# Designs tried in a protein design chat: VH-VL binders against p78833. Part 17

Target 1, 198 residues: p78833
Amino acid sequence: MSFPASTHVYIAKIIGKKGEGDKILDLLSKVNEHVLKSEPFTKTYYFARDAKNPDYIFGLELYDSKEVLENSHKTSNPFLAFANYLTSTHAPLAEPLQLLNFKVVDGHLDKDNLGPDAKDYVLYTEYTGDSATLKQQLTVNPKADTSLIIHSLDDPSLYAVVTRYSKSGIEPGPAEISGATSVSQQVIYSGVGFLNRP

## First folded at step 4 (VH-VL)

Design b4 (framework fv_patritumab)
Fold by ESMFold2-Fast, scan of step 4:
Structure b4 (fold): chain C 198 residues (1-198), chain A 120 residues (1-120), chain B 113 residues (1-113)
Amino acid sequence: as target 1 above (198 residues)
Amino acid sequence: QVQLQQWGAGLLKPSETLSLTCAVYGGSFSDYYWSWIRQPPGKGLEWIGEIYDSGSTDYNPSLKSRVTISVETSKNQFSLKLSSVTAADTAVYYCARGDDFWSGYPFDYWGRGTLVTVSS
Amino acid sequence: DIEMTQSPDSLAVSLGERATINCRSSQSVLYSSNNKNYLAWYQQNPGQPPKLLIYWASTRESGVPDRFSGSGSGTDFTLTISSLQAEDVAVYYCQQYYSTPYTFGQGTKVEIK
């Protein structure tokens, strides 16, 4: 049971100016409507707020292939409306949009379809270090609802891990990897989209 | 129960823009996908694109640079514009209703078709 | 794009005899998560729009006679008319609706011998 080798992962970091988080998520909810109805090869389409900054929108997107992203997703009218808003003269972003390209190393998506209203967190951790060491030491947690290990297509030294626990009291901190630096972000699960297509 | 009625200009010169409209009667306009499909005389069917009642569109990549589909929900209508027409665009154009991916209904109701002829 | 190929291009069948039309997709139109084939069949009479006969590869549309049946899975599909009647003289098209752009076969013309 593996992800297709062609699976393309995007991590989106959308840092809005104060008050823009609501507007950005509203536009993404319209994109998600199209994704749910018309984009069956999108396995994950999840956008939610950073736990510390409500105007920082984190995105996790999984496409069966880069062609699904380019030919179906990016050509949709609601996506274009979203993209055009971010680049509009209104200038809603506090920092340039970050779209990070990854491939799946190992893992699984949400086992329970709890939806975005679940009161828990998604933990996103970036690891920078020796690629062979990170590939060996980062392991899937079978007890997590989502446990995903991804490797940057742009930077071989960068790996990232996405985990979600739906059960109260099971929110471990990031794994410590000797010889690697790590940066973690907690994301409120309440947001737009889905971690695993229903 | 559901009926699709379509109309628009039938004769065009090369380089002009085709404009067709489809109106929906006897059923819900909401929660369906509305498509345009064409058929050159004596040939097969080619899907042009679709629109959801929210205004979300998807177009055939072969026609995307020339196609715009729009919706007027207050009138239960959707419209096709195809720019820069050539003789290759001569076809009967149909509007049709489809449902979402999960319902599995492709095109269950069709308009009667509009013959569009592009000639100098 | 998913390419749809029908065979034969034309078919002559005597009244009351079986007609069989084949359709092949260049890639699978079976969605594993719901185990459904996104394959439809249409009948088109001259001067008329296509009429939906079969969806989900094998489910008959309401009002379609029992003599029409669809079968197949993945990439290979068949439309069968068990006992051809005069009103069945038409062009038949298969269509995939698995992914956009939606694509159709080239059509099969069914005529009386």
Scores: ipSAE 0.006, ipTM 0.500, lowest interface PAE 14.2, mean pLDDT 87

Design b5 (framework fv_patritumab)
Fold by ESMFold2-Fast, scan of step 4:
Structure b5 (fold): chain C 198 residues (1-198), chain A 120 residues (1-120), chain B 113 residues (1-113)
Amino acid sequence: as target 1 above (198 residues)
Amino acid sequence: QVQLQQWGAGLLKPSETLSLTCAVYGGSFSDYYWSWIRQPPGKGLEWIGEIYHSGSTNYNPSLKSRVTISVETSKNQFSLKLSSVTAADTAVYYCARGDDYWDGYPFDYWGRGTLVTVSS
Amino acid sequence: DIEMTQSPDSLAVSLGERATINCRSSQSVLYSSNNKNYLAWYQQNPGQPPKLLIYWASTRESGVPDRFSGSGSGTDFTLTISSLQAEDVAVYYCQQYYSTPYTFGQGTKVEIK
């Protein structure tokens, strides 16, 4: 799978206070309805819970261009309702919202839609190290359902990898790269949205 | 160190539902996929399906319409349901530890097997 | 589905002699990204569950005697017992774990000549 050079990737880290995960996902579900119906140039709109903290919502978003994000997505009524809730006097977040900007290096997205009963995991791994080494050593897993390599627009030393696979005897773990540090997050597959637009 | 103990009904009539349970003792339950594999008398091995502690499953397509594997993570147990049985389902059924979540690995620990006979 | 075929179906070997069992997959079980063959060998004694002998085509499972060795890559694999012992009389199965459904060969019965 090829992506336009203009493809803009967001990684969202939304850490709610105890009990806020449900409300955050409910608001994102309404945003997703609008994205699916009215934002055809959004290729991925996926939000799901951290495996260890149900109030920590991980997001992966792919837009054909930054213009799609800025002019279509951010101006929608459901998005504004979501954004206004996060910044309200209720103060639902335990930590400041993190929105990380990336470009696609290589990869492909899941063929199947997310379902509420899906029980497997998406693995998100961040790598920090020499940019040239990481670019050369991080490779797409062609046997994974999703295998996406992304490079930070804000920090040249940061790459990230998103993988999802059906278990089939394929080695699933993140690559270990000499001279780089890595941190992995497991995300419960069941969530809101889609990894690949239907 | 790791031990799999299995139990369930051994005699069934055609059209009934097979139900078997496997309990895992010693070692990590949440780091592995857990499988069911069967062997008809005098024949080879057939993989039925697998489950991860999260409830994620993969099934053999030849059996998918009749098979359900479920997990009871709090008890380190997983179970097989096979509906609408016929004489062709007569076999020894094994539970086995399969792949770990992070690395490919074949079946290294097996239950003792349960003979299931389907006859009128 | 990946079909696994073993040869021979049965093999009679004298004690202390070499036994060789072949396994062929209908498509490659070599994963190019990690250069591993997703191929295992099992031993099954009468009335017992299968016991893992070899994984990654050539790696011996802990506790398995060194007379057992695996070789091959891609679609053609071999299990060798260098000096057959009485306790090695069993049925042997190869298995691919490259993709679901996981599949096994039909088995090779090893008997004493």
Scores: ipSAE 0.000, ipTM 0.456, lowest interface PAE 16.7, mean pLDDT 84

Design b6 (framework fv_patritumab)
Fold by ESMFold2-Fast, scan of step 4:
Structure b6 (fold): chain C 198 residues (1-198), chain A 120 residues (1-120), chain B 113 residues (1-113)
Amino acid sequence: as target 1 above (198 residues)
Amino acid sequence: QVQLQQWGAGLLKPSETLSLTCAVYGGSFSDYYWSWIRQPPGKGLEWIGEIYHSGSTNYNPSLKSRVTISVETSKNQFSLKLSSVTAADTAVYYCARGDDFWSGYPFDYWGRGTLVTVSS
Amino acid sequence: DIEMTQSPDSLAVSLGERATINCRSSQSVLYSYNNKNYLAWYQQNPGQPPKLLIYWASTRESGVPDRFSGSGSGTDFTLTISSLQAEDVAVYYCQQYYDTPYTFGQGTKVEIK
């Protein structure tokens, strides 16, 4: 693993009302510009659409520490503009904002800064079960562009896997694993940001 | 049952812009990709492009400079504009429903087709 | 772009006999992750839009008669009509949906002998 031990992973699930996905991504695109230029301790800042619902915005964020998230990222002007839009009287969200805290268990990010592509997908899979069993069963895929195993800081039974897939030459494996009591998978594509800081 | 109803210009002169519209009835509009596919008389099928209800598009590179697909989600409609037409654009134009890569369902519902003739 | 080539261009078969149509892709349409072939077959009758017959190379669409079957993997695919009926006279197209632009074979015309 090449991540600082303090690395904080933030998963955002932003479910907009019909037609809101474009505005949400536009605001996040402005946040991403600021992150690239002014937030050097943010390793990943990636937001993209759910494949089945373009108004469902998935976010993957990696910070060198929780302090980077709280004191640098959440206090930036473009982030505040984004956050204020979500909580405005316009009420753009179909469901309450979900923000999930994770730590990195194992994995790697893209060697290059590969933006979202129409045919390149990110898979986000959540597993619940016995923590020790899941930790033992989940393995990094060395052939994937990105392969991350993350463990919830708030729910020890929850693990998640983030994998970036291209059409050629990768075999990320099946979603199901032995020992999981539940499995849910989401296909993500078409967004803004970066999986690995260039 | 899902139905695709299409309409638009049938006769064009060279250099004009082709405009066609497709309306979707009887099913979810926001869960699928919506494509335009054409077929010149006596020839095979050529995919033009697709759109998602968000407005995200993919176009055939051979037509990308001349094609625009747009969506009116509130009406469950999507439209094709093809600029600078020539006799080579004479074809039956179909709208069709497809699914995403992971669902892997190809074109399962098609409109009836609109014959577009380009002649001077 | 992925080029699709069908063989033969036309085929004449007697009623009740087997018809076989081949389709080749210029690169593999098998995606290793899900072990699926992104290959479809369509039937087109004169004046009608294409009708989906087969997807995932070998999965028959709901409502399609079981005399239609698809086979193959990677770059070589076959559509078989085991006992040709009069209503099967049509042009048949293969299509890859592995990558954009989606591409079709040139078509195979099936006629009664």
Scores: ipSAE 0.006, ipTM 0.489, lowest interface PAE 12.8, mean pLDDT 86

Design b8 (framework fv_patritumab)
Fold by ESMFold2-Fast, scan of step 4:
Structure b8 (fold): chain C 198 residues (1-198), chain A 120 residues (1-120), chain B 113 residues (1-113)
Amino acid sequence: as target 1 above (198 residues)
Amino acid sequence: QVQLQQWGAGLLKPSETLSLTCAVYGGSFEDYYWSWIRQPPGKGLEWIGEIYHSGSTNYNPSLKSRVTISVETSKNQFSLKLSSVTAADTAVYYCARGDDFWEGYPFDYWGRGTLVTVSS
Amino acid sequence: DIEMTQSPDSLAVSLGERATINCRSSQSVLYSSNNKNYLAWYQQNPGQPPKLLIYWASTRESGVPDRFSGSGSGTDFTLTISSLQAEDVAVYYCQQYYSTPYTFGQGTKVEIK
């Protein structure tokens, strides 16, 4: 799979206060309806719960360019309603919103967005280390339904990997990279949006 | 048969705001992206931006700070505003229809064009 | 941004002769998930808007004569007019629609020799 060189990847970490996860996903569901119908240059728009904390919403977004994100997505009415809720006087977030900017290094996305098995997970792993070493050693997993390698635009030492397996019982852990530190997050596949635009 | 009819002021002074409107007749308005594209006399084509019936827009980064595209869905119309014009904005301005990324039609119907001249 | 470059800038061709126009993109416009090249060709007659001739690099738009054909993949593309007719005198533009901003080649003027 190839992606436009301009492809902008946005990782969102939205940590709500107790009970806020449902409201956050409801608002994102409305944004997703708009994205599917009206934003054709958004390739991935996927939000789901952290496996350990149901009020922690993980987002993976792929835009054909940063311009699509800034001028199409961020200006839409459903997105503005969502953003306004997060910054409202209600103060629904437990921690400041984390928005991370990446570019695609290599990989592929799910062919189909329909996963009937609630046991399936998405694994997101961040690697910190020597950039050249990480670029060389991180490889696409051809057995995964999704296997995406991304490199931070803000921190050259940061790479991340997103993987998904559609079959129950196929849950390999993150690759170990000599000389790098890693941290992984499991995300429940069932959420809002799509990994690969249908 | 889809037809795009465009209109707006053709003669502007530097620093003014360009305002053009495009009306769509025949076919579906809601299923397509609607773009503005310009062409300076004797030169090539430059994409300005696009809008979907929901109001979602994409703009050319080179023009982003000066461009606003808006939609009036009840009338099947969309409009271009370009602020702070200079002589470099002198061009024929076209409206055009495009389909989404997956359907793969870039610009299959075009308006007739409006010559906009910016001079003191 | 993806830069589009055409060659030649102008081309003089006799009636019935083959005309060939090249287009190069600075980045691949092939999308691997659907194996499609997001490249289009337009014809523009003086005083008229551009007319879509070809999309997906090689698919002819409805109503476009068979003498027009597109080929190529990735970064190198060609528009061929197999037997030039008088009505084919025009400026031709390639365009990528792989990513925003959409960009066009500088144009190739085709005229009769």
Scores: ipSAE 0.000, ipTM 0.444, lowest interface PAE 17.3, mean pLDDT 86

Design d1 (framework fv_ciduvectamig_arm2)
Fold by ESMFold2-Fast, scan of step 4:
Formats: sequence, C-alpha cells, structure tokens
Structure d1 (fold): chain C 198 residues (1-198), chain A 122 residues (1-122), chain B 110 residues (1-110)
Amino acid sequence: as target 1 above (198 residues)
Amino acid sequence: QVQLQQSGPRLVRPSQTLSLTCAISGDSVSSNSAAWSWIRQSPSRGLEWLGRTYYRSKWYNDYAVSVKSRITVNPDTSRNQFTLQLNSVTPEDTALYYCARDLDSEWGMDVWGQGTLVTVSS
Amino acid sequence: QSALTQPASVSGSPGQSITISCTGTSSDVGGYNYVSWYQQHPDKAPKVLLYEVSNRPSGVSSRFSGSKSGNTASLTISGLQAEDQADYHCSSYTSSSTYVFGGGTKLTVL
C-alpha cells in the first residue's frame, strides 16, 4: 500500500477577509519550515490560493497518524502563532475555519513538488452519494500527477478527490458519477509546502 | 525504440483461463510515466479496451466493467513484462489480443504488440 | 454496440477530402480532450494517427487533422491517397479512468 492504514487527512478551508491571504500564507510558510525540519511523519503539508479568491486558502495535509497531528504538529511554536492569529481579536477570517477529516481510499501524489508553472491548478471535488457506489466508481487517474481519493471520517456519504495535471492546456473536469452530487474548487498550484514530502 | 512482444496463437477451452504475456524492451514496466494495457479485437465487438497496470508509488490496476470480475493484469518487474489472465472464458472471448503502451502524456496507445489470436472452442 | 458511434463506412476519390465522426457523451468525448484516432491496415496492429483531439505524432502526415465540438470528435483526411484505404478507429478516455472505442470506419478509396 502507498499509505499506512493509520493515515489521517485534513482538508482546510481558510477564508480570510480582504487582504488577509498574504498574512495567512506567510504564517503557514513558517509552519512549513518547522514541518520540513522537525515533523518527518507529516507526508503532505500543502496550502494554496483558491483560483477565484486570493484570500481563500485551501489546505491538504496528510499525517501518518492522528498522534503526529495532535502531539507534534499542533504543539509547535509556528503552528501556535498561526492558530493564535486566526482566533485573535483582529478577526482575520471572513467565515469560520473549516477542517474536514478524511481517510485515504487510494491514490498517488506528485513525484516532483511545486512545478515551475504558476498557472497549474489543483482540482478539489467533493462527492455526496451512496458510499459503496462512490468507492467503486471513483478511480485513480494514472494520467494525473496527483490523483487522490479520500473518504470522510465524519460523513460516510462524502468522498473527495484531489487531482493535478502538469500538462499545459489539458485539465479534465471532475469525474461525473451517476446518482451523486458534486462540488468542485480550483486551487492555484503554487503555494506553501509540499504535496509529497521531499 | 520500444517494442512489445506477445505470446503466439493459443487455443483455450470454455470455462478455462486465458493467459497471455507481453514482453517489453526499450522501456520499464515500472516506469512512472506509462501504463500497460490489454486490448482485444473481434468482428462482432471491434476494438475493446480490457485493462491496464501501472506503477506510481505502488501498483494499480484499472479494468473495463464488462470483464472486471474475470480479469487480472499483472506486472513482472524481474522479466520486464506484464500478463493478462481472463477467467471462465466463453466462445465470445475469441479475439485478436493486443498489448499496448499508454503514456501519461496522453498519446493514447502509442506502441502496440503484434497481436495474439486466441480461439475459445471445445 | 460500441460505446462511441462512428459511420460503418466512408468512401472518396484520390485528391478529395473526407471526414469521419465519433460521437460519445459528456463522460468521454465531451468531458475530456483525450480523443485518439487510429489507422489500421489489414493484418496490422492499429497505428496512432492523432492524440488529444488534434495532435499528430512525429511522422504522421499533415493531411490528417482532428477537431471536436461538444460530444462529437472528427477526423478529416485531405488529399486522399490510395494508401489511406484502411479502417479508422476513435478512442476516448472516460470519467471512470478507462478507455472506450468506436465501432470503426472502413475507408474505401475509389
């Protein structure tokens, strides 16, 4: 298997007020420095801007276990500085922070992190429907640089898919699954962190 | 230059397992930039894609719905080849079978084997 | 029945142009720019003519061109030559990460 069974996945949706995106990413850049040096069991630590709203920061995080997240990541000084800023009296968020808990179903991540083309996009799609049907019909795409299928730990009817294609001008839309509803978000690939730990 | 070499013509009885091998030269079956497919051709069905195997961080398989309960496409890294196993064959599985390379750059099937005619009869 | 619809046959004379259509759904031809065209001469394996709707591999004549509108992809062969007489197959990637083929079109050059 490419991922331990204990792998814990976070999807973060951080919607800042106008102009807050830069400050949020700066704080996350400092967290990422700590993750690279001190958190070897964090396999993905990736934050980037929504394609339509530069103050909307999307996060994808993969930890080998929930204990890595709770005991190592959340107790680090850079993470505490980031978390304290989001909850400060300055009130930098336009909407409450969303943190969604997932488990890996299948997939692979970019071999080479953060390619040079700043116009590349990551596509994040949420699917709601019959769990058995979604597990059977959502498939890994070998043509993608990243193709990751994740299943909600909080809602068995919710699956999500993360894809990235490095080839310019060719980015397939989200897969259409009969009997399921879907919502997609495009994220500018260039951001803070890494999809696959270097 | 990449070449794919297939097993010769084969006769298989109904209910048995059809087994074919595709040997690869000029590329690696474990290449991170390619997938390895089986496709068959019959007068009644035309060209029909059956499945593929590919390596990224682990081995993956994808199969056509019509054969998914009976098919296995499996790599052999030591011999640089991949195989097709199709269980419980019927006369409808009589076809010319091809292996092919499927590049991540979406060139479709850019290299094909010579083909292996398989007849399913009693 | 094949997943993609092609005419069973087309014909033309040397020097003319012909077009072969390939119609699918929004889950294959309409949803992706991953349409390929293959040429097959008798007793030979298929040879890729076009990939990603309109791209030619090295060595393929500029007489072969491709396009797509909605759920229909098209192969056009200009300046028909006797050696173009062959079967032509379209293929598309699908939302299930599989491939589907059309029924094939037999081109006769008269």
Scores: ipSAE 0.007, ipTM 0.589, lowest interface PAE 9.1, mean pLDDT 86

Design d10 (framework fv_ciduvectamig_arm2)
Fold by ESMFold2-Fast, scan of step 4:
Structure d10 (fold): chain C 198 residues (1-198), chain A 122 residues (1-122), chain B 110 residues (1-110)
Amino acid sequence: as target 1 above (198 residues)
Amino acid sequence: QVQLQQSGPRLVRPSQTLSLTCAISGDSVSSNSAAWSWIRQSPSRGLEWLGRTYYRSKWYNDYAVSVKSRITVNPDTSRNQFTLQLNSVTPEDTALYYCARDLTGEWGMDVWGQGTLVTVSS
Amino acid sequence: QSALTQPASVSGSPGQSITISCTGTSSDVGGYNYVSWYQQHPDKAPKVLLYEVSNRPSGVSSRFSGSKSGNTASLTISGLQAEDQADYHCSSYAGSYTYVFGGGTKLTVL
C-alpha cells in the first residue's frame, strides 16, 4: 500500500432537489480549483453524479490526515461558500448530507487521472457483515484502474470498495461475499476533481 | 459490438396484451452500467419513452406515467434479453416500437434495435 | 402532445449553418444538463448525436454542436451537407428516473 497510515477517507453522499446537481457541482468546481492549487496533502478529490439520479452527487476524498481535512480543507473560502449554500434557506438538499469516515485497507488509484472522464464508470459498493470475513475476502483487483478497499472508522462491520474501469469490455459487478449484505452505486465519471493528484 | 434484435407479434387486437422481446448481444442485460428501455414512435405522439429495467444490486423498473398502469418490462438473464408487455391495448398504441440501451444520465439511448411496427386493430 | 417543443421543420442549403431549438420547463431541460439529440434517417432507428447537452460520441462529426440557455437547448449543424437531411429529436431527463422527448424536426437540405 502506498498510502500514509494516517490517511483519512471521506465518502460524501449529497442528494440535491431537482436541478440542484448542476449547481452543487459548479460550487465544487471552485473548491476543486483551490484544492489543486493550495491543498497539496489532499490526494483524491472526486465528485460525480449517480448513474440513476443526476442530482445525487457522490464524493470520494483522500486526505493525508484528519488534520488536513479539518484545518486546511474545511477552512478554505471556496469550501465555506459551498457549505453555506447547502445549509442556506434555499434548502437545496432532498435528504440530509451524509459524510462517512473510512481508513484505507488496501488498493491503488489511477496513475494519471487529472479529472473525470464521461466515458468511464466508477462502482461504489458497501459491504456489511463480519469484519474478519470481509477483511479476508475483499481483495484488490489489479486489472482495475482504481481498486480501493476502505473500512469504516465508525462501524467495524462496514467495508466499502471503489473500482474504476476505463478499458472497453470491462464492466464487472460487485463481488459477492457469503454472509454479508451489499449495496452498490454506479457513478458516472462526469463531474469535478481527480482520483489521483497529478 | 452491441446489437439489439427485436421479435414479437405485429398485429394485436384491442384489449389484448402487446408483447415484444429484445435480444442482446455484446453486453449483459444485468450490466451495472446500462439500463434497457422501450421507446415507441407514432405520427401523433412522436418518440415516447415507455420504461426500463436495470440491475443495481437488485432489479429495478422505471415507467412513464402515461403507461405505468399497463406496462411491464422484464429481464431474462438466462437468455440475455428483456421484454415489453403492454396490457389492454387500444388503437392509440399502434406505433413503431424500439428497444434501446440506456446509459442513464450519461449517454441517453446509445444502441437501438431495428424497430417493430405493431398495429392494434380488430 | 410532446413534452418538449421543437419546430416541425427547418431548411438550409449546403455549406450553411442551421439551429434547431428544444424548449421545455425548469422540470426537464431547465433543471438538468441531461439533454440528448438523435438523428433519424427515413426507415432507420434513431442514432445518438449528442448527450449531456454538448458531448459528442466517438464518430460523430464536429459539425454537430449543442448548447443550452435556461429552458431551451439548441442543436447547431455547421457546414450543412446533403446527408444531414433527416429528422432530429431532442430528449431530456425529466426527474424521477424518466425521460421526455420533443416532437421532432424535419431538416430539408436544398
Scores: ipSAE 0.000, ipTM 0.450, lowest interface PAE 16.4, mean pLDDT 84

Design d11 (framework fv_ciduvectamig_arm2)
Fold by ESMFold2-Fast, scan of step 4:
Structure d11 (fold): chain C 198 residues (1-198), chain A 122 residues (1-122), chain B 110 residues (1-110)
Amino acid sequence: as target 1 above (198 residues)
Amino acid sequence: QVQLQQSGPRLVRPSQTLSLTCAISGDSVSSNSAAWSWIRQSPSRGLEWLGRTYYRSKWYNDYAVSVKSRITVNPDTSRNQFTLQLNSVTPEDTALYYCARDLTGEWGMDVWGQGTLVTVSS
Amino acid sequence: QSALTQPASVSGSPGQSITISCTGTSSDVGYYDYVSWYQQHPDKAPKVLLYEVSNRPSGVSSRFSGSKSGNTASLTISGLQAEDQADYHCSSYTSSSTYVFGGGTKLTVL
């Protein structure tokens, strides 16, 4: 099945101070447990460490609508505990929290739940360029377990792609789009949550 | 064991549509772990990948740029098969056509059909 | 004209080693490690011999090995046997999520 037109995608960039990654992921693990059991309209809830910095946490969240995010997810007790920690006087973040709003262009989610497999590679790539060119040239990848193309709601020149390969030793680079700038982030270690709701 | 069995007309007139079928046994055309490709072989061009169809929550198709204005690759879940349709054929489309399986986790065509020689002539 | 360049022919004697090259671009052979090699005997469909540069499917002899450097992949066949006489085709996945093939190399075992 394709995604509802109302689908809201959040990309979270959570840049912790040295040593904060473990606590942040522990809190997100508790949020994820609640999401999986109690938030059926959240289709993806996935957080993982950056390959180069264990305190930088990448998040991918898919909600059937923005209202699911605002009225169901943000009001849950484990989410509030997580949010309160990030904004506490302890000041665990090295940089302000980045939450990027996207809509789905095309793609498919993982056939299986995310397992605790460190050999998994998730690649997140941002493309900046001519919107019509990017929309035409970015294509779904049948070789990936997850292949998701998303378009920024805030910046029409920004597209992003999320790919996951579960097979050991597979590390494909991002698609090269002529005339566009691209920046990729790899998340190598097993994460918290799920790419496709079971 | 997976087997692919091809069928279809072996003689097509210029300007008409070339249509071939690939029947699958031992796997499902809607498998989330495979894509299903068409590849042709001619003395002048060698092997040429034409396109694929695959299922991941919905059906997807991808085509080589050289043929994408004329080609359709379609699955048939009820008969566990997929087809190639190539429109507006010319004598240059004369070739041995193969269907093949392309697994999600492996970058080689692991199972091939027997091949169908299609001649485009009047 | 094929997208990937292979020599048209190569020859060797039983027991010798031969190498077949496959040269592409930075958008195919050079971009990914997704090069495959296929063996084709007369009047038969191609059979996958190597995938992902150097991986052998179950049942393929260890005499067949693969490597890649930059935009060129290579197939090496050691201990040549008469039954190795065949056409060998390279293929690569591309940055556009498509496949391209080489022109094929005819191996003669003398």
Scores: ipSAE 0.315, ipTM 0.740, lowest interface PAE 3.8, mean pLDDT 88

Design d12 (framework fv_ciduvectamig_arm2)
Fold by ESMFold2-Fast, scan of step 4:
Structure d12 (fold): chain C 198 residues (1-198), chain A 122 residues (1-122), chain B 110 residues (1-110)
Amino acid sequence: as target 1 above (198 residues)
Amino acid sequence: QVQLQQSGPRLVRPSQTLSLTCAISGDSVSSDSAAWSWIRQSPSRGLEWLGRTYYRDKWYNDYAVSVKSRITVNPDTSRNQFTLQLNSVTPEDTALYYCARDLTGEWGMDVWGQGTLVTVSS
Amino acid sequence: QSALTQPASVSGSPGQSITISCTGTSSDVGGYNYVSWYQQHPDKAPKVLLYEVSNRPSGVSSRFSGSKSGNTASLTISGLQAEDQADYHCSSYTSSSTYVFGGGTKLTVL
């Protein structure tokens, strides 16, 4: 699998106050409906709960170009409703919204989306270290259903990896890279949206 | 106030099943903000996490590789408790067994049971 | 044989500071910010002291602090008091969705 060179990847870290996860996901489900119907150049639009904190919503978004994000996604009514809720006087977020911008280095996405009853987890790992070393040492796993390597557009020392395996309990851990630090997050696979556009 | 109260046999014969119960008060075993674990402690192996059960969109279990083939951790929503079943025990399973709660907003075991010393001998 | 490496013992005098290390791999301590520290007095269940590397539960003294660098997490106890004499255990979440523990460190005060 290959991606256009213009592909923009966003990792969203949306940490809601206690009880806000449901409302955040509900608003994102309305955005997802619009994305599926009206945004054909959005390859991935996936939001799901952190395995430990139901109010922490992880997002993975792949757009074929910056123009898809700016001209189609950000101007949609359901997106504006979502964005306005997060910045409202209600102040639903426990921490400031984090949006990390990446480019695709290599990888592939789930061939078939399993649907809402899937038990499986998505593993997201950030690596910080020497860029050339990380680019050389991080490799796509052909046994994974999703195996995506991404490189920060804002921080050359930051890479991230997203993996998912359809066999629960068999998933290998994150790669160990000498001289790099890493931080991982486990995300419940069942959520809003899609890893690979149907 | 959350409390965990353990019960079960303290003597088990080799090859039998070790079965312990952890009764929960002040919280629900099906709470989507908690996970329920079993941990054991022995002089030779120290603290060992064995497994957990938890409810989110459905029930989930996770088990340590060292016991995965012999262990089951089961919730009982009607009695608000969860159990440990460890099959085919050997003297090496002799340990002090604890149940514990792990909160979804906090990664750590914030409430522990009193502990049950289980001896495996013939 | 424990998955995480801790020194077997550490000692200090009242008022001093001590640090206990906990070393794992990139599949546990290095891969996640989900390191916990537990205090255990003789014949008692462990008590959570820190979670997520450096977060203190309500009721835990600010004398206890935590940090992490690469594959090593550290617990620092400042202003040592006699009641700090106990076993200290580190724990980490793993890439297999499990927890592993260190071998424990016996702290002697005075």
Scores: ipSAE 0.000, ipTM 0.461, lowest interface PAE 15.9, mean pLDDT 85

